# VHH binders against Probable F-box protein At1g14315, part 3

Target 1, 278 residues: Probable F-box protein At1g14315, of Arabidopsis thaliana (Mouse-ear cress) (q9m9t0)
Amino acid sequence: MQLLPHDTVEDILERVPVKSLLRFKSACKQWKLTIESQYFQAKQLICSAGGKDLNLVLVSEVPKRYHIYQLFHNSCDGLVCLFDYQTLNNIVYNPATRWHRRFPVSSTNTWRYINPSSPYRINTSSSRGHALYVDGSLYWLTGKKEIKVLALDLHTETFQVISKAPFAEADHRNIITRSLNNRLCLSVSKPLQQMIIWSFNSENKTWEQIYSIVNRSVTQSLPVAILEKNKLLCCPRSNSRQLMIYDIKTKSVDSVSIGTYRCGDSVFCYFESLISIL

## First folded at step 23 (VHH; from d3 with I103E E104Y)

Design f2
Fold by ESMFold2, fold request of step 26:
Structure f2 (fold): chain B 278 residues (1-278), chain A 121 residues (1-121)
Amino acid sequence: as target 1 above (278 residues)
Amino acid sequence: QVQLVESGGGLVQAGGSLRLSCAASGFDFSSWAMGWYRQAPGKQRELVAVIYWSGSTRYGDFVKGRFTISRGNAKNTVYLQMNSLSVEDTAVYYCATSWYTPEYSGDFDYWGQGTQVTVSS
């Protein structure tokens, strides 16, 4: 039988799960070349990012003075950036393909400066200084009394203060940034009392309160993902072997086992990809 | 209702050791940071030690390796082992907790009533 046209093969392959694509590379030379091409990997990423399948990355922490890894970034195009305290390397890692590359802190690579630089100091030693990647931009929370959202558009490489936070209380500890449904979200918690989740609409530059949760267990956890309109996946910091699914409509909490692994404060969602960096 | 109950304080001779305990209830102990602070008469409250949910620790500069903070998650208890005590260690020692990452003393939201440690020679 005649082989399918090349465009048809690409359309079929881009819808195949990454694990299957890795196995299919041995099926024939044309498939291997297609799967490894930069063009196909970009096309597959776009298709995967639009899909409804979510994946979790769990980073185990050792309860000692030194952490093995620190998350510098949430996830970008199926890649994760970690810092290895033992080797002093930045690590870019693709969990789906297990590709990785190490970048020493004292790198021989030429670093490039962004001009103009940030209009605000970005303090990475505070809970508000960690960047969050969402849909082509990096976000930070800045300011003292009036918390502002600082954005770096990675396409234009331009810093901009795009909004102030949707609340007046400025205790920097109360706010946790997350990417939920590929949108910038703020989780504002009083543990044991309530959790309010705000979602940023980048088109209107407005905030929408999407959840108001009164639950003693959920307010002691970190939001990880929105599974459905009224269902929130949460990770307790207690290194539990279970995650929680909170149904805001019924107020029920279900457990999701993660087997012998433990959740921690380094858990996030990503879309699988074939992306690697050169 | 968050409750922190310190114990193990008392009178000890210079050069001696004490082990403070703080029993915690009313929250998911394993997911919260725990700390020890002290306040001597006429002085400001100062950090002794912090232990995070990850097990990471941080100590005040004056500790100089003499004290060790630890946590027993199965017993919801945080400990402070104090060795090589001197008169300057005389203070009320407070247990504290927060769900958020405490970066300085003002970050702790709940405090115990304190336990007196008195060092004499």
Scores: ipSAE 0.052, ipTM 0.561, lowest interface PAE 6.4, mean pLDDT 72
Fold by OpenDDE, fold request of step 26:
Structure f2 (fold): chain B 278 residues (1-278), chain A 121 residues (1-121)
Amino acid sequence: as target 1 above (278 residues)
Amino acid sequence: QVQLVESGGGLVQAGGSLRLSCAASGFDFSSWAMGWYRQAPGKQRELVAVIYWSGSTRYGDFVKGRFTISRGNAKNTVYLQMNSLSVEDTAVYYCATSWYTPEYSGDFDYWGQGTQVTVSS
């Protein structure tokens, strides 16, 4: 017999660490049903992401020559995207639940195929071959002169070109894909000159320019997160132990110490979730 | 303004050694990849060595362990230690840098004026 109303219990559960929630599934049938519900999982995610604390994950980059997993500079819905250099597969992984699913994006993979295959060649030998996970899809940039955005819907396992890049000509080397506010974003930089950030609207399939930054230091950094009050968290492309907070209005830059960690590593915001791709 | 100034070149006998230096300024040195290229008369420019912002290195096929690239972030300087030099190593050596990762993107954006290395028989 529950001493508290069901709604109250759910509210409490939404704030409990995922590891504990997993244990609670075995403790009570009602809790199991609640925790396994998509509704609860969505609420839990909102609660987790809505906290005042910024949760950062810092991971050292390892060259592909070691044939290990690489964690990309992104998290969405409590999931992270890994790349297996040995198998050349993308892995969507939930660190909290340890759920994972592999996606063979190359036709050279032997364990399974996505049919139909990608309409464009994904060069896994380059950084452009690495996917960005955002809201149930993996994204790639294709092309040099005419840049297109390729998406793999993970639910349907279908490839689609969702859009052209919002800029006419840009050096693809200076284009960075990011998830900001759970939206696909493109950061286009002219080092030491300007950085423009575009955000993709999935509803109308249009690009919106959300930031134009001229700050010299920021143009040499990677956008990590959009913070409150029109601030942008940035990670210098250096071995600095400082992150940068750029104020869009005042154009000021504040430094945030990350202790013994270095910005040369993969840095992204992470929130625990119960989310999986079915 | 990005500036790269090479030094340490000169005349050396076959089997000898040289250490090239490149002093960098005008950018966050620790954030950018640094590289050495060379161009012999009548030949195309070729990669000698790259050291990325992560510290990882890559060498041209002809290097075969003879050269070592390193970086001193405190001095904003990249070095190329060249050992067991041969006549075929005679070229103008150029320092280069770029914001992006050359391993995947190709050529560097900024170049020094170069330093002449001549290896005599």
Scores: ipSAE 0.026, ipTM 0.417, lowest interface PAE 5.3, mean pLDDT 85
Fold by ESMFold2, fold request of step 26:
Structure f2 (fold): chain B 278 residues (1-278), chain A 121 residues (1-121)
Amino acid sequence: as target 1 above (278 residues)
Amino acid sequence: QVQLVESGGGLVQAGGSLRLSCAASGFDFSSWAMGWYRQAPGKQRELVAVIYWSGSTRYGDFVKGRFTISRGNAKNTVYLQMNSLSVEDTAVYYCATSWYTPEYSGDFDYWGQGTQVTVSS
């Protein structure tokens, strides 16, 4: 399975049943608005990974129609969390089944506090303070010159610093959290020199440097997914209609068309599920 | 090497207009935020305008709708259209860029040498 520039749009359209699209639009006005967003014009990538499908979700910015942002850089159990800043609603959405539910920020009985709260402040200069979900936990960066990883275990609702970053002193603006191959990763870049990607080994609580990239087009982009152990999917922020695939061994970069969609920092991967929230 | 070269400055009468340009090289221009700052004699550098890779813009309070920032990604150039100029706009105007999202703390990493704008009464 691979991304092909000419076939990507046709493959996506042929695989999305018209019946399902029309059913979503007919069932709910809220879903109709969501389906008509640039969100549904996104391309899907399917890769074999231990028996699970890998899909891409593109959330493009369409200010005049829908203002939906990715609240997390990935998905949880086949669900994605989005924010509609026109209606001030958080949206939990299952792209595979197209189920969704809105959670208004103004509703006091929709939200509860975690007690005790985090003992650490979130580093808002990295990823704008957005959390990253991996394997039952949410992750943030904390600290200034000594960067640490803060975790919230969603089962116990307990905060804990699980590790120091694997590098001593770095501009925290250079550090981005990502879920790559369903593992907690830190992408550290100097965009005109190098991008280094570290992967957290939860087994022995250590960091492993999995990529060191010097291609200046790639180092000025955001990592999205690992397609194979030697290929990295990247998203340039240039409002481009193309993604990049970087091959670590050959050091080559290929472009993949995303049709009429444009790149941004809201591209992420998810695994399909039948999960809905009551 | 990141290089930012401003042009279009000069002397202009009050109420007049100028268009500043900043030619950029050494980075993937369309992926970076671009900004204009100014510094009057004896004052601190202050934000005039920012344009992000998304096309969204932000202006300093003193602009009051008189200035417009834009970018030409094909020419690797950012522009500042300045209308209704007054003596108070006399300053050196600087082009700046950053790959990261600039915050309220002024997180621009690379700066041009500036171009003088002088507004006469």
Scores: ipSAE 0.150, ipTM 0.603, lowest interface PAE 5.4, mean pLDDT 71
Fold by ESMFold2, fold request of step 26:
Structure f2 (fold): chain B 278 residues (1-278), chain A 121 residues (1-121)
Amino acid sequence: as target 1 above (278 residues)
Amino acid sequence: QVQLVESGGGLVQAGGSLRLSCAASGFDFSSWAMGWYRQAPGKQRELVAVIYWSGSTRYGDFVKGRFTISRGNAKNTVYLQMNSLSVEDTAVYYCATSWYTPEYSGDFDYWGQGTQVTVSS
């Protein structure tokens, strides 16, 4: 900081990629102290979440002689949660820093009840029972005839039905929840016809139809991220070694190689962070 | 149009093995779940096996390790290897597919015409 004020150094550091920050920790004691502070790590997370650069994590099944891991939730604050079937541990993992911590399932002080409980039974074994994390809350689709959005606010630990789905009649199987642009979205697909994406506006508690797509390759895929207002990153759900970028304006489809890895339902976006759990 | 064509059925002696195939077209095969069901005369269809786009599998309780489902994405074909066959396995075997994640037995949207498997004593 000799020629620059400390606040200016902090502003510069929060804009650099996490892998560069890890290198900078060895540069001097003052930078290491700054990068390791909880205050800076919170600022970096906010800056990372606001950036245009997206990070992808591909979690594929490993060969049977290695452990099979399962993703329990999408990413939260740059962290992911995996389950190791052999050791029966939950693993919280930061892909950017490679920090991890194991939490044994058999730990005697890991569980407590939330009161009051959910007004709907949450069945995590069904596709509609999958929780989706968005901006401090967990979301589920529930109900059979009339699809409802159930939210759990993680700060207040309260359940609330926040909305009905934005469509009256639908094949209940064709609705998929996604976090796109850090908002709760519903992807409604008829895979041989069309895909419609709805976004929930939490400010006024309404749904907006943000995309209507008829390209048959895209409608047979899963949305992963919005790269730009007019570009959608999609995963073909097969064990493909390619992702697709669909330009909604030009209606063009570009392929993006992911090397030797193959995509599946375990492709998601995350914001790089320095966050660790103590 | 979605098309499923089963083959490989026939007469097999008890204790024998048989391999069923189902050729698929009209959809992005590698992105869809594939399944095998069977139906004996006078009985309801019952799940034999499901294979998902990930390669993960599920089996009906009666299979007990005797049958194996697999998929060849390059050939758009799903297979059912049936070993240690008994007379109780005599049925029409149906291939099925769905893009949606099947949550219940019978959640498949498209079905083949079926292939007869007859196990003699």
Scores: ipSAE 0.105, ipTM 0.574, lowest interface PAE 5.7, mean pLDDT 74

Design f2
Fold by OpenDDE, look of step 23:
Structure f2 (fold): chain B 278 residues (1-278), chain A 121 residues (1-121)
Amino acid sequence: as target 1 above (278 residues)
Amino acid sequence: QVQLVESGGGLVQAGGSLRLSCAASGFDFSSWAMGWYRQAPGKQRELVAVIYWSGSTRYGDFVKGRFTISRGNAKNTVYLQMNSLSVEDTAVYYCATSWYTPEYSGDFDYWGQGTQVTVSS
């Protein structure tokens, strides 16, 4: 009874919200097969990533009994990886589908070896040692005074130092890696003084300063998203139920309620996907 | 200007208790992590306790349940309750704060001047 060619239907479905797609699975067997196909899921992800809608993941430590630790500062293919301190398991979670899977932590805490190994020591247990996933690569900051950006290309499984931090005088304490507009960014903050956001250009391997902020409140916050050319969404590092929108041009700060949710260390943009781990 | 002012230090007998206070100002107290470090003569500065904005805490290995860090948000004060003190706990205790997530001593952004704690046998 399809009035439209199957290919056309697929094209339409790729642009439908994941929540709706899940409902569509129950409506038609053919749609179910399509939606559950790896091919479709890959296409849907691409469409989602290309969309203009802002989707945020907020990881809360609520309830108090659960200490959830984010292993990555970003989502990967619509998935979030968390560590459960109570069960000592890794949790892979799809916020859009609510699919999740637990993985026990190996005794060696080693998944596999990549050769050649990282040229620098990576402490994955530290907040600053956390990897940031951006467009098929994992990024780390290494060093203290001479900060370097280490990249692991997940496709080639190769490590490379892509650059030194833009600020030669930057202290690792003041640098936070972020994915903004699906680009590797560095937030260099002197709390209460200044925050500079740098964006990495992968083509020419240069850093571009995209924001320079002196607002006292913003310098104490984490950049989350670029909303417009001149607006930055920020998350205060407090038990706040509000995000901040900073207008670079007007220097104004607006508050946005996030309802019953609270800001924390783990706030980032993600793309909705249908992906699960088989 | 960020200020951290420690108080509550002094002389105490072994087995005794002390409560340290750190009055904080000049920043959003509720959003920053607060911590206590100590440094004994001739030794490196070591973590005593950290309390994050969420209320989660982390303690040094030597604490073994003897110390408790807590926040007094109304007064922008962080406390360190120290029980069952020993001579080995003699040190200058420093209050510290970080706008981000401190994991090491070097991660803290600001430090107090410290308060002397002396435990006698």
Scores: ipSAE 0.421, ipTM 0.732, lowest interface PAE 1.5, mean pLDDT 85
Fold by OpenDDE, fold request of step 26:
Structure f2 (fold): chain B 278 residues (1-278), chain A 121 residues (1-121)
Amino acid sequence: as target 1 above (278 residues)
Amino acid sequence: QVQLVESGGGLVQAGGSLRLSCAASGFDFSSWAMGWYRQAPGKQRELVAVIYWSGSTRYGDFVKGRFTISRGNAKNTVYLQMNSLSVEDTAVYYCATSWYTPEYSGDFDYWGQGTQVTVSS
């Protein structure tokens, strides 16, 4: 009855846009089961991530008084993390599928508790209170003297200190957490002097220095994405309407116009996926 | 073996209504897409309506809300309620089914023998 083997069809489906896949779920139960399977979703994700095209999302900053949700400057695996200021919850959200799950930041929330509680207090009023979503976990920086990385595994809903920061001292204002190449990264800057980017290896729990940049303009920017051919996409912290592409090898900087947007806005890479956190 | 048997066709006056039925057997009815096509003399076969296993529907452009496709899983039957019929609707109407979505495969896999619908002026 089947014109093509199921495996072949699955291989084809892995390369189909997410929007189409969602539509295809309505076609037959078998496809629905396949598309909703974790295995397929993981494979599809790999295919999507391997694409050559980089999609950027720019979010204009609005006055804080109008903020219901804060979008964290990151996306991973097609998911974004939002912070709900009303409920003080982190929301992991898939814009494509509209799947979402809420996670309480503090045990003070009455609707749900994560047990055991975080070993460290998460200050939601500070930038440190902002969680970074990467590969099934939310990450926070904690501590003043010794900066540690706190992780919440969203599958097990367990907190864990995964590591110390790879640097001894840094101004908290100049420490930026990012997902680069779907890895937890820390950008540490001394403005006008140096920017170092560290990438966390989740397997061996070590940090690797992946970039050391001394370009004055780049040191005043936020890393957005690692591009092909040893290039780094950066967003200036200044109210610029241009992004920067820094060539690691040649040390040259190219500018890219972002239209009416300003670099003070949230800029991050995004691609659609079928991923949800179970 | 997949079997599709259409019924309900016949002669009707313009402005009238007909209800077509297609009895299906030989496959998991609840998991397959069902559809109706029609072919008028000298014309190409065209899609009338599709209903997916989820109950979602799609209609040809000419339908314009006049026809409704539905399915009864308990009876393994798909229906086409046709209202406000016109002479242009005269055709042989075919029931069809496909394991895969027609949008993906480009066509249905199995077809009935068809039932004649004639609309008189």
Scores: ipSAE 0.015, ipTM 0.242, lowest interface PAE 8.0, mean pLDDT 85

